# VHH binders against (2R)-3-sulfolactate dehydrogenase (NADP(+)) (comC): the designs that were tried, part 23

Target 1, 333 residues: (2R)-3-sulfolactate dehydrogenase (NADP(+)) (comC), of Chromohalobacter israelensis (q1qwn5)
Amino acid sequence: MSRMISLREAETLAVAALEAVGVPRWEAEVTARALIDAERDGLASHGLSRLPFYLAQARSGKVVADAQARVEVAGSVIRVDARHGLAFPAIARGVERAIPLARELGLVAVAIGGSHHFGVAGAPVERLAREGLVAMAFSNAPSAMAPWGGKRPLYGTNPIAFATPRRGTDPLVIDLSLSKVARGKVMLAKKAGEPIPEGWALDIEGRPTTDPDAAIAGSMVPAGDAKGASLALMVELLTAGLTGSHFGFQASSFFEPEGEAPSVGHLMLAFDPAHFSDGYLEHIEALFQAMLEQEGVRLPGTRRHALRRERGESLELPEAVVDELRAYAVSRV
Short names: E, the ipSAE of ESMFold2; O, the ipSAE of OpenDDE; V2, 0.75 times the mean of E and O plus 0.25 times the DockQ between their complexes.

## First folded at step 14 (VHH; framework vhh_8ghr_2)

Design m1 (from k4 with S58Y I112S; at its last look DockQ between E and O 0.56; V2 from the best seeds 0.00; counts 0 for: pae E 2.002 > 2, unsure alone 63.3 < 65, grease 25.8 > 24.2)
Fold by OpenDDE, look of step 14:
Structure m1 (fold): chain B 333 residues (1-333), chain A 123 residues (1-123)
Amino acid sequence: as target 1 above (333 residues)
Amino acid sequence: EVQLVESGGGLVQPGGSLRLSCAASGFTFSDWDSIGWVRRAPGKGEELVARIYPSSGYTYYADSVKGRFTISADISKNTAYLQMNSLRVEDTAVYYCARYYMFWSGEYTFDSWGQGTLVTVSS
């Protein structure tokens, strides 16, 4: 069963639940809004349904509930230590510092270590784009993908995100996982007792499988096969590598309440187009117009922007999620 | 309920100074929101004069007021301020305090406004 809830009510509930497990107000609010935005964009898999897992991990200590991210700036590099807390506060701190620094220097990197689930990768780059910057974001995650030719998962789905401002309209936003399909779809198939299509996953022996259980125990097929695997490796190195965080195969699950902190890494790049050339917005708009002249072509991010507007001030959430959040909010654990 | 109450407006001569205050209630400056001063001059549209994120201290100023105005926030008092120096006749306007609600995506909306305070700069 689904329940309609206002954005404000959802935020209040989420914040209350987070505070109940020891998350400070600012961190709680940032986290709540990140998850709510995922809902607004129709990305429920990254929305409030994630919060119960975060809460459970906070209770167990897997997530440091009261962690405050530390920011250090050295030249064009913004280093953020998430201190095994939630990712969103660390991301927020990094982005906030990146905005003025990118405008000053032209190009900056935000490197976040010891972090958690990155959420919707397109969101922080969209924020940077709304500040007039071109941005990229990378994150590694617990292992789900094997190197090409291998069979043991080492990398996560390792998303790549990109955003650029546009003249007089919403930013273009690209948000890509490097798996052919989302692991969540395999989980749904498992729950339904249905096979998955061929080409989605490999079993523990590295063989193609249509069995959801075998798929879950195995690895996800990379988008673009060997190319996707290589990109995932790049992301792994740019995030966990540069930040000294856990590689995918070292990172604990974002879903399990117990265990060591996942301690994954993120990297964001922010470009000030004014430092690169004059007339950036006009120049890129020519490309977008050429694209849109072709029937069936949509600019990346168009759907999320449309859904966001369509949903307005309300969300439809699973009742079970709402109830669970309420339970946390009341228990003051 | 979120409330913003401005004070400190009045008549001042060119080159003079005023300090506006915005007392906030119903939310705390520790939240991930920003406070802005928006002014409306007679016959003109709204202009964002200055904005501050109280939690981080980051500020924004319109070009028209850079170097003359300073926005600040006292978290302990849940109050924002606009120090206006070197006032000009063109600064004459009703000044409103507004809360910016920031979405994770970077979108924002003015979700709360004060009643406004009149600033008149005249010789």
Scores: ipSAE 0.780, ipTM 0.937, lowest interface PAE 0.5, mean pLDDT 94
Fold by ESMFold2, look of step 14:
Structure m1 (fold): chain B 333 residues (1-333), chain A 123 residues (1-123)
Amino acid sequence: as target 1 above (333 residues)
Amino acid sequence: EVQLVESGGGLVQPGGSLRLSCAASGFTFSDWDSIGWVRRAPGKGEELVARIYPSSGYTYYADSVKGRFTISADISKNTAYLQMNSLRVEDTAVYYCARYYMFWSGEYTFDSWGQGTLVTVSS
């Protein structure tokens, strides 16, 4: 059961729900926009369906609803302490500082600690690219993958994202999870009572499995096998390591209202291409043209941008999600 | 009801200056619901000239005007301004202020427009 809702109606609803659990207005607006944008991109698992989990965690105190991120600039490093609040306001504060500083210095880092779910990693790098900057982003998450050769999950699925501006058109956006498939696909197969393909996951003993329940109890296979496991380790160190935050095996669930804060880390890098060379925007088009000359090649991000145009100014949301948000929005306890 | 009213246009010589104003009502400026200036020269399409995030003061400028135009906002008056210096004949256009909705990805869409104010730069 789905319902069509306008972007502004969805924003009003999400903001009201967040304010009802103590999230201040600006932070609520930022969070709502992040989740709505994920819906526009066809990434429903990172969209408004996540909001009830954040609301429950704010109500329980696992998420500090009124956390105000602390920003400190040390040379080319923008340090953001999310203070166990939602990630999106902390990301916004970091990005706002990064844009002018990267233009001044040529290269900056935004290091965010004490944080929560990063959302769609491609979105903040795309935002930076729409401001003329080349960008990368990294985040860790609660453990889902084992070290290569092991069976105990230690790393999150740990996205790596990249974006670059392009002259006169949408940025190129790369957004990669380091698991072979999203954990949400396993959950979907479980709900449907269907097996998962071999190669997606390992059981608790590290053996390949097609059973969704065994996969949930076990671990996800890294994209690129041993190389993906190494990249996931690198992301853990670049994020939780550099920020003094929880590694994946120390981080609590993004979905459960109980327990201590997940306290994960994020890292974003922003490069002003004008500091590196003249003519960057024209130069990179040579590569893209060579790619597109090959039949069947598409530039990363094309599908996501096409969906935005198709969906326009409205969203299709599960009715249960809308009802749950309304229940929060009217609650006064 | 969202209403945007531009003012400050007129005839100016090359090298001169003008300041445009956009008085907004029916919404409050925010980082995500804010004002952009778009111009339309005769027979040409629309060009986003400048936009501003009123609470943070962050700005964007088209390459064609960078260094010559300055956008600003006065949140207490719900008004945005475009200071246009070193004007050139190619700046001749109808200038519109428009409200935009900015997505988390930094993409934006315009959902309300003013009536426009004419700027003529003539030598």
Scores: ipSAE 0.480, ipTM 0.807, lowest interface PAE 2.0, mean pLDDT 90
ESMFold2 (binder alone), look of step 14: mean pLDDT 76; pTM 0.763

Design m2 (from k4 with S55R; at its last look DockQ between E and O 0.37; V2 from the best seeds 0.00; counts 0 for: pae E 2.8 > 2)
Fold by OpenDDE, look of step 14:
Structure m2 (fold): chain B 333 residues (1-333), chain A 123 residues (1-123)
Amino acid sequence: as target 1 above (333 residues)
Amino acid sequence: EVQLVESGGGLVQPGGSLRLSCAASGFTFSDWDSIGWVRRAPGKGEELVARIYPRSGSTYYADSVKGRFTISADISKNTAYLQMNSLRVEDTAVYYCARYYMFWSGEYTFDIWGQGTLVTVSS
């Protein structure tokens, strides 16, 4: 059962729930907005349905509810320590510092350590793109993928995101998981008692499997097979490696209420195109026009932008999620 | 009641300086995303002149005012400022301070506006 709710009502409810478990107001608002935007973009898997898990982890101490991210700037590197709090406030602080610094230096990196679930990877790069910057984002996650030829998961799905401003319109946004399919789809199949298609997952022995249970216990197949595995490794090193955070196999689950902090890492790169060449927007538009001349071609990000506009000021949420958030909001745990 | 009140506008000669103030009431800067100065010149559209994130101190400037204008915020006074130096005739406009609401994606709206203050740069 679903319920219609306004964006403002959703934000109010989410913020109240987060505050109830000890999250400060600003951090709560930032987090709420991140999840709401995921909903707006039709990415419900990364939306408000995640919040109950965050809340439970805050209650247990797995997430430091009142954590305030620390930012340090050294040259072109912005270091952010999320302090085992939620990721979104840390991301926000990093992005805010990155914008003026990128304009000054031409290229900067935001390295976030000791963090949590990154959410929609395309969101922070879109934010940077809307400020006129070209941006990339990387995040590692709890283990889901094995090295190529291996069988034990070591890497997360390790998303790569990219965004660039466009002349007179919304940014182009690329948001990629490095697994062939989202793990969530396997979970849905499991719930339905249905097999999964071949090629999605490997069992604990590293063999292809169509059994959702075996898949969950095993590993997700990388996008592009060996190439995807290599990219996932790159992301692992660029995020957890550079920040000294937990690798995927060291990170606790984003879904389990108890345990150690996941303490994963993020990396964002921000480029000021003005430092690289003149006429960037005009130049890249030629490519986009060439692409769009081909039938069936859409620019990355087009769908999310359209959905965002279509949904307007309202969201459709599972009733169960709304009820659970309300329960937290009134409990003042 | 949430409101913004601008002050400090006036008549100045080219090359002169002014300092605008924006006093906020009904909300706290540190609890909000951003404060911006928007100007509207006669016959022209709105232009975002400068923006500040009060919590981080990060700023944005339009190219037209870079190096001449400085936006700042005093959290203790819940007031934002725009120091305008080396004023030009083309800077003549009504200057508004506005409160930002920014979505996670970077989309933003100004949801609260001041009444505006007139800045006239003329010989």
Scores: ipSAE 0.569, ipTM 0.898, lowest interface PAE 0.5, mean pLDDT 93
Fold by ESMFold2, look of step 14:
Structure m2 (fold): chain B 333 residues (1-333), chain A 123 residues (1-123)
Amino acid sequence: as target 1 above (333 residues)
Amino acid sequence: EVQLVESGGGLVQPGGSLRLSCAASGFTFSDWDSIGWVRRAPGKGEELVARIYPRSGSTYYADSVKGRFTISADISKNTAYLQMNSLRVEDTAVYYCARYYMFWSGEYTFDIWGQGTLVTVSS
């Protein structure tokens, strides 16, 4: 069963649940908003359904509930140590520093280490774009994909995101996972007792498979095959490599309360286009106009922005999720 | 549960001053949200007059009020203020306080509105 709930009610409930496991109020508010924003975009897999897993991990100590992310600025590099807390507060602190510094210097990096699930990679770059900056974001994750030619998962699905401001309208937002298909589609096929298409996944021996159980035990195929595998490696090095964090094969699950912290890495880049050339916003519209002249072309991000307007100020959530969050909220002394 | 309550409107002569208050309850000011004043004059549309991010202190002003109006916030009282100086007849309007909720993506929406307070500038 599902339930309609207002954005305000959802935020109040999520914050209360996070505070009950020791997350301070500001960090709880930041985290709640990140998950609610994913719900607004139709990305339920990254929304409030994730919150019970974060709560369980904070209770077990896998996530340090009251981690105070440490920020250190070194020239054009903003180093953020998430200190095994939730990623969203660390992202927020990094972005806060990046905005004025990018306007001053023209180009900055935010390097976040010792972190957790990055959430929707398109969201922080969109936030930077709404501040007038061109942005990219990268994150690694627990392993899901093997090196090309191999069979042992070493890389996460390792998103690459990009955003740019646009004149008088929503930013263009690109948010790409590097697996050919989402692992959730394999899980759905398993539940339905249906085979998966060849080319989605490999079994534990590295062989193509149409069996969803074999796929779950094996690995996901990279988008673009060998090229996608190379991009996933690049993301591992840009994130976990630069920050001294765990590579995908060293990172623990984002879903289980047991084990050591995942300790993954993130990288964001922010560019102030005014430092690069005059008239950037006017100039890029020529490309978008040429794209849109082709019937059937849509600019990346358009659908998620339309969904926000259609859904308004309400969310549809599974009642089980609402009930679980309430149970956490009342357990607090 | 969450509310914004305006006060401080009234009748004032041209050149006079008024201070509007916007008291928040049911939520605490955050980095993510801003508090703004929107006015509606008879026969005219809505105009965003000023807004503030209460924690950082960052502000915005409409051109029509720059140099005459000042927005501020007192975190300890959970209240935002609009100091209106050098008032003109064209400032006559109902003034609404509103919270601009900022989503994680940086987009805004108006999620809380006050009831409005009337400001009349005339002889």
Scores: ipSAE 0.398, ipTM 0.794, lowest interface PAE 2.8, mean pLDDT 90
ESMFold2 (binder alone), look of step 14: mean pLDDT 81; pTM 0.812

Design m3 (from k4 with T109R; at its last look DockQ between E and O 0.53; V2 from the best seeds 0.00; counts 0 for: pae E 2.2 > 2)
Fold by ESMFold2, look of step 14:
Structure m3 (fold): chain B 333 residues (1-333), chain A 123 residues (1-123)
Amino acid sequence: as target 1 above (333 residues)
Amino acid sequence: EVQLVESGGGLVQPGGSLRLSCAASGFTFSDWDSIGWVRRAPGKGEELVARIYPSSGSTYYADSVKGRFTISADISKNTAYLQMNSLRVEDTAVYYCARYYMFWSGEYRFDIWGQGTLVTVSS
């Protein structure tokens, strides 16, 4: 029930689908590549399965299909207003400005507001790392987690990502969600009629639960418990706070066409290691060597990079996804 | 469908200049699909010499050629160029233009190659 499709064909179809709902060509290309790259990395939940939701939201006006991100540079801060469009074009605009500016100044921030789903947070930091920069990224999202000791979700799962270049090989990439488990695992348990493990989620009264229905109505437990809750709060402030965007509890769903724009925030930091010390690339390999000498240790990001090489220039997608992609590509609004 | 045709190679003396051209058909240049130049010396491996991002105008050059070579693109003619100045004997190689695909993660892959054009630098 699967079908092979080339990266080029998948891109052509996704771009056509986005253009059909009024997304301009360049923004459609950027968005399509972000979704296809997620598929290539084995992250299907962030890949082409998201496209129908973006299309529906562009048709409803929840996503401003033809938004043109506005970029303003003030010293070492690159401010990007996504204007309630898709996040990927705003990220691309910020990154293209960040690369030369970080090389000049040593350290820059990209602050993006009025935005949508950030996608795979590891990807933009990896892009910066392939340009020789050390990078971090943060994003908030619609609420999924409560403050530690509370029961009302206020924070998103709020990813933190990091990447560093490595000489002669793929960058090291760390990409973390701050929930203990992905919400999708709860949804799978619900479909299977099975309980979830204790410690994953809280019910609506803030009590631990093994019932997937109660978990969906409640909240997800932060990774690292109280410390993870504090990190999620920090991400809310670094993203929505600094950009004047919606906090998680104010942000609308990324999946529903109804309601006002989610208007979430993102922050990326880029560091030129040459401004900090001599010989960074050689120096960090000592740590990696020491890690790899221990049985069972692997460097973060290795799985994604191995999948890319194994899959090459084609995607294996469920036939239903390919059929939907072709259908959206020819439809008009 | 996609085709790359190189031209402009030849024999030059050390310190001389050459301009290579790569005429492309079957796709349009963008930051996500563009041309890089790769060289192979006889009996040696391949070296990425230069690539260009047409939208931003950003370029990449190998350390071995930086300051001496300039890559450019004319989108209206669907053609990329490599201006090679201050040529050295070590620049002797077959030069290929190649199309690359840039992923959202910034990784690059070359998927189509031209036939190559020989550049010989000697007295």
Scores: ipSAE 0.453, ipTM 0.798, lowest interface PAE 2.2, mean pLDDT 90
Fold by OpenDDE, look of step 14:
Parts: sequence; structure tokens; C-alpha cells
Structure m3 (fold): chain B 333 residues (1-333), chain A 123 residues (1-123)
Amino acid sequence: as target 1 above (333 residues)
Amino acid sequence: EVQLVESGGGLVQPGGSLRLSCAASGFTFSDWDSIGWVRRAPGKGEELVARIYPSSGSTYYADSVKGRFTISADISKNTAYLQMNSLRVEDTAVYYCARYYMFWSGEYRFDIWGQGTLVTVSS
């Protein structure tokens, strides 16, 4: 069963639940809004359904509930230590600092270490784009993908995101997982007792499998096969590598309530186009127009923007999620 | 009741200075995303002049006021300020203090406005 809920009500509920487990108000609000925006954009897999896992981990200590991210700036590098707290506050702190610094220097990097689930990778880059910056974002995650030719998962799905401002309209937003398909789809198949299509996953021996259980125990096929695997490796190095965080195979699950902190890494790059050339917005618009002249072509991000507008001030949430959040809010754990 | 109240406007000569204040009640700056100053000049549209995130201290300025205006916030007083130096005739406007609500995506809206304070720059 689904329930309609206003954005404000959803935020209030989510914040209350987070506060109940010891998350400070600002961190709670930032987190709530991140998840809510995922819902708004039609990305429910990254929305409020994630919050119960965060809450459970906060309760167990796997997530440091009262963690406050620390920011240090050295030249063009903004270092953020998430301190094993939630990722969203750390991301927010980094983005806030990146905006003025990018405008000053032309190019900056936000490197976040000791972090948690990155959420929707396209969100922080959209934020930066709305400030007039071109942006990229990278995150590693608990292992789900094997190196090409291998069989043991070492990398996460390691998203790559990109955004650029556009003249007079919403930013272009690219948000890519480096797996051929989302792991969540395999989980759904498992739940349904159905096979998965060929080419989605490998078993523990590195062989193609259509068995959801074997797939879950094995690895996800990279997008673009060897190329995707290489990109995932790049992301591992740019995020966990640069920040000294856990690689995918070292990171605990984002879903399990117990265990060590995942302690993954993120990297964001912010470019001020004004430092690179004149007339950036006009220039890139020529490309977009050429693209749109072709039938069937949509610019990346168009769907999320449309859904966001369509949904307006309301969300449709699973009743079970709402109930679970309420339970946390009342328990004051 | 959530309220913003501006003060400090007035008549000044070109090159002069003013300091605007925005006192908030019914909510706490530290618990909110951003406070901004928006001005409306006669016959012109609204312009975001400056914005501050009280939690981080990060600021934004319109190009038209960069180097001349400074936005700040005193959390202990729950008050935001706009120091305006080197005022120009074109700075003449009603200045409004407004509270931001910012989504994670960076979209934002002003949900609370003050009554505004008139700043007139004239020789």
C-alpha cells in the first residue's frame, strides 16, 4: 500500500526519525532533503526507503549519528572528513565550500573520506550546476563488481555523475552506474522468484548466470564490459584511493545494521566555465540544439526534472516505510 | 509566527554607506538553510543581492554589488546584516530580507519575506 504525503510532512517525519537516533538537526534535515529529492525525481531506490537502513546503522553505531563533517581547504582541494557519519552532510559542506572557491580558482576538487552511501550522484552536481558551475561526481561503494577477467567483486557500482548549467533552463544531468543493471533489479527478481536476463550478472566462479541467488553471491556485469570495469577501477582510485577510504572490497554493506563503518570515498570536481572561455552557455547550447533536432533524442536529466515538477509538493511512499519511520520517531532510541 | 523585520534603510549620498539589519523571529538561523537580501528597484524586477548560509558562513553576491556589499549573520542575535559601501544611485531600491528553503538539488524558494526597507541613493 502507498500513501500520499506532503514534502513538508515527509521531511518532518524523516528528521524526527533521524533525531531520535541521535543525528543533529542540521544533519538530519540535509539527509532528509536528499532522500526526499530522490523521491521527487522518481528515484525511489535512493529515496526514503533507504532511511530505515541508515537509522538502524546509527542505532548500532555503524554510522556515527552525531558526526559532524570536518572541512579543510588547501589550495584547490577541499578535504572533507565525514567521520563515519552520513554522507549527505559531508557532501553539503563540501559543495558549499566548493562554490565560491571554484569561482575564484576556476577548478576545485572536493574529496570526501570516511563517508557513507552517496545517494543520487546526480544531485550534488546539479546543485553545483545551478550555481553556474560544471561538475563531476564520483563515489565508490561496497563491492559488487569484479575486475575484468576476475570473479571476485572488488569494486562497487561506482557511479559517475556530470552536470552543466544551461541557459534559461534546468541543468543537464548525467548520472551513471557502472554496472549494466542496478543490483536492485536482481533483488527484485529474487524476491519474485524469477530468473534474471542473461548478461546481468556472474556467479561466484565468474560465469554468466540467470539465477538471482547466484548473481547476488557473485558480481554484476560492468556496463560496457571491460570498459566499464576499467572505469569502475578509475572511480575506486579517485575516491577511496585519493581519500584513503575503504575500497569496495573493504567496505561494509550500506544495508546491514551491524559491522564496521563502510568508510567509502567521494570526489567532486567543480569547473567555473568563465575561467575557461567566454560564451560557454551559448556555445554548448548549439550542441544541445543539434542533439534535439534528432527524433527520439532527450537531454540527460530531462525526465527527472519533469517528474520533479509533476509531483509538485506531494510524494507517494510505501506505507511500510512511513510506518517504520514513525516507529523510530516515537521510540526516541 | 515566523517573521523577518528589516531596518536600517534611508537616504544616502553616492559613495555613502548603510547597514541593513534583518531580525528573525519564530525560527532560528542556525536551523535554516539561507538568508538572502533581495532588492526591487522602481520599474525593475527582483534581484538577489546577497545570500548567506548561517551554518557555514558561505556567501553569494550579485556581480553588481561584489566588493561593495557584505552579508553577515549573527546567530546569537538571530539577525542578518547587509553592509552596503560605496553606494550608487542604481542601488536605490526596496531591500527585502528573505528566508531560503533550499532543496538538495539546489533548487530554492523564498518562503518568508520581510516588509522591506527603502534605500535611496541620491545626490
Scores: ipSAE 0.371, ipTM 0.723, lowest interface PAE 0.8, mean pLDDT 93
ESMFold2 (binder alone), look of step 14: mean pLDDT 79; pTM 0.785

Design m4 (from k4 with M102L; at its last look DockQ between E and O 0.22; V2 from the best seeds 0.00; counts 0 for: placed apart)
Fold by ESMFold2, look of step 14:
Structure m4 (fold): chain B 333 residues (1-333), chain A 123 residues (1-123)
Amino acid sequence: as target 1 above (333 residues)
Amino acid sequence: EVQLVESGGGLVQPGGSLRLSCAASGFTFSDWDSIGWVRRAPGKGEELVARIYPSSGSTYYADSVKGRFTISADISKNTAYLQMNSLRVEDTAVYYCARYYLFWSGEYTFDIWGQGTLVTVSS
């Protein structure tokens, strides 16, 4: 069963639920907005259905509910310690500092450690692009992929995101996982009793498999095979490496309330194009025009932005999710 | 009921000053729920004049008014202000106070509008 709920009602409910488990008001508002925006973009797996897992982890102490992210600026590097709280407040603090500093210096890094699930990687880079900055973002995650030639998962699917402002329209947004396919497609094939295509996954012995159960027990194949494995390693080093956070094989689940904090890392880069050249916005439109001249080409991010307009000012949520959030919200009284 | 009520419009001469107020009810200002001033001049489209993030105090101004207009907010009174100095004939417009909803992605939309207040700059 599904229920239509306004953006404002969803926000009120999510904030109340987060406050009930000890998340302070501002951090709750940030987190609610991040999850609602994912719903709006058609990314339900990163939306409000994920909130009950964060709530349970805040109750168990796996997530430090009242963590106050600590920000230290060292030249062009903005160091953010999420202190085992939710990622979204730490991202927000990093981004708000990055915007004026990138305009001043031309190029800054935001390095976030001791963190949790990054959410939709495309969103914070889009936020930076709407402020006129070119941006990249990286995050590691609990292990899902093996080193090339190996069979034991060591690093996550490790997203790479990119955004650039565009003149008079929405930013271009690229948001990529480094696995060939999403693990959810394997789970869907399992539910349907159908095999998965060859090349998606490996079993626990590192052998290609079409059996969804063997794939779940094994590992995901990197997008671009050896090259994707190398990119996933680079992301591990750029995130967990630079921040002193847990690598994918050390990071606990984002879903289970038990265990130690995942303590993953993130890196964002922000570039002020005005420091690099005089006519960036005009110049890049030549590339986009050449792309769009080819019938069938669509710029990255177009579908996400179209879904926002289709959905408007309301969300369709599973009734069970709404009920669970309400139960948390009233537990405070 | 969420409402925005503008006041302070009127007739002024070029070079004069005017202060617009926007009193909000039914919600409290925050960085995620803040105020922008939008104007519509005769024969001209809508122009975002200024916006403010009340808790941080961060502001935005259109180039056409930068240095002449100042937006501010008093969270305790749930009221935003637009101080308009060095007014010009081309500032003549209906000025609307509007609440915006700020998305995580940095996109925003205006979801509540005031009725507008007329500012006429004429000699």
Scores: ipSAE 0.511, ipTM 0.828, lowest interface PAE 1.9, mean pLDDT 90
Fold by OpenDDE, look of step 14:
Formats: sequence, C-alpha cells, structure tokens
Structure m4 (fold): chain B 333 residues (1-333), chain A 123 residues (1-123)
Amino acid sequence: as target 1 above (333 residues)
Amino acid sequence: EVQLVESGGGLVQPGGSLRLSCAASGFTFSDWDSIGWVRRAPGKGEELVARIYPSSGSTYYADSVKGRFTISADISKNTAYLQMNSLRVEDTAVYYCARYYLFWSGEYTFDIWGQGTLVTVSS
C-alpha cells in the first residue's frame, strides 16, 4: 500500500526519525531533503526507502550519527572527511565550498572520504550547474561488479554524473550507473520469483546467469562490458583511491545494519566555464539544438525535471516506509 | 550552542538609514553556510531580503531592496551586517538573521534564526 504525503510532512517525519537516532538537526535536514528530492525526481530507489537502513545503521553505530564532516581546502582541492557519518551533509559542505572556489580558480575538486551512500549522483552536480558551473561526480560503492575477466566482485556500481548549465532552462544532468542494469531490478525479479534476462549478471563462477539468486551472489555485468569495467575501475581509483577510503570489496553494505562503516569515497569536479572560453552557454546550446532536431532525442535530465514539477508538493510513499520512520521518530532511541 | 543575535533595529524616518548586526556564536562563518536577512512585516509573509556567503562575499538581494541595502560579513568578528539606506515605510518589519543552506534544487532551508530586531520606518 502506498500513501500520499506532503513534502513538508515527509521532511518533518524524516528529520524527526534522524534526530531520534542522534543525527544533528542540520545533518538531518540535509539528509531528509536529499532523499525527498530523489522521490520528487522519480528516483524512489534512492529516496526515503533508504532512510530506514540509515537509521538502523546509526542505531548500531555503523553510521556515526552525530558526525560532522570536516572540510579542508588546499589550493584547488577541497578535502572533506565525512567521519563515517551520512554522506549528504559532507556532500553539501563540499559543494558549497566548491562554488566560490571554482569561480576563483576555474577548476576545483571535492574529495570526500570516509563516507556513506552517495544517493543520487546527479543531485550535487545539478546544484553546481545551477550555480553556473560544469560538474562531474563520482562515487564508489560496496562491491557489485567484477573486473573484466574476473568473477569476484571488487567494484560497486560506481556512478558517474555530469551536469552543465543551460541558458534559460534547467541544467542538463547525466547520471549513470556503470552496471548494465540496476541491482534493484534483480532484487525485484527475485522477489517475484522470475528469471532475469540474459546478460544482466554473472554467477559466483563468473558465468552468465538468469537466476536472480545466483546473480545476487555473483556480480552485475558492467555497462558496455569491458569498457564499463574499466570505467568502474577508474571511478574506484578516483574516489576510494584518492581519498584513501575503502574500495568496493572492503566496504560494508549500505543495507546491513551491523558491521564496520562502509567508508567509501566521492569525487566531484567543478569547472567554471568562464575560465575556459567566452560564450559557453551559447556554444553548447548549438549542440543541444542539433540534438533536439532529431525527433526521438531527449536531453539527459529532462525527465527528472519534469517529474519534479509534476509531483508538486506531494509524494507517494510506501506505507511501510512511512510507518517505519514514524516508529523511529517515536522511539527516540 | 549555535545562535544568532540581531541588533541595530529602531525607529527611523523615511529616507533614513540603519545598520543591523547579526552576531553568530557556536559556529564559524564558512562557505557552506549562508547568512540571510529575512524580514516579516505585519500581515505579510517572510521575505528574504539579502544573503551572503561570508567566506566568499557572494551576495543576493531581493528586488525590493536592491540598490538600497547592503549585506556584509566580518569573518573575524563572526558577524553579518545589513546596511539599510533610503528606508521606506514599506521596509517596516521585524528583521531576522538566519543561517541557511542551499540544496540541490536551488531551494534553501533556514536552520538557525535570531530573535529578530524591529525596524520601524515612520514619519
């Protein structure tokens, strides 16, 4: 069963639940809004359904509930230590420092270590784009993908996101998982007792499988096969590597309440186009127009922007999620 | 404890000037924090009149106050200011300083508020 809830009610509930487990108000608000924005954008898999896992992990100590991210700036590098807290506050602090610094220097990097689930990779880059910056974001995650030719998962789905401002309209936003399909789809198939299509996953022996259970125990096929695997490796090195965080195979699950902190890494790059050339917005618009002249072509991010507007001030959430959040809010554990 | 304390409000004639101060404690001004001045006039909703990123000096002004108001911050004093010139009767309101963050969508949330200071513009 699903329930309609206002954005305000959702935020209030989420914040209350987070505070109940010891998350400070600002961190709670940032986290709540990030998840709500995912809902608004039609990305429910990254929305409030994630919060119960965060809460459970906070309760167990897997997530440091009262962690405050530390920011250090050295030249063009913004280093953020998430201190095994939630990712969203760390991301927010990094992004906000990046904006003025990118305008000053032309190009900056935000490197976040000791972090948690990155959420919607497109979100922080959209924020940067709305400030007139071109941006990229990378994150590693607990292992889900094997190196090409291998069978043991070492990398996460390791998303790559990109955004650029556009003149007079919403930013273009690219948000890519480097797996051919989302692991969530395999989980759904499992739940339904249905096979998955060929080419989605490998079993523990590295063989293609259509069995959801075997797939879950195995690895996800990279997008673009060997190319995707290479990109995932690249992301792994740019995030966990540069930040000294856990690689995918070292990171604990984002879903399990117990265990060590995942301690994954993120990297964001912010470019000020004004430092690179004149007339950036006009220049890129020519490309977009050429693209849009083709009938079947949509610019990346169009759907999320539309959904955000269409959904307005209400969300449809699973009743179970709402109930669980309420339970946390009341228990003040 | 994180807090903001406003001062400098009072009675002024139209065309006059006031300078409001917002002293912050419990946190340090940084780029990930924005300080805004929000006013609430009787019978009207709240209006963000100005905001600043203290570390960068980046500012925003509402159209209603552009050219008349100037927001600034002294990092060494952990204090933000609102210089209000050419005051109008319609500027009469309780002025609050608030800390906020801007999120992905461009929306912002105030998480810390001062107690407010009353500005009355009257002949």
Scores: ipSAE 0.097, ipTM 0.518, lowest interface PAE 2.0, mean pLDDT 91
ESMFold2 (binder alone), look of step 14: mean pLDDT 79; pTM 0.785

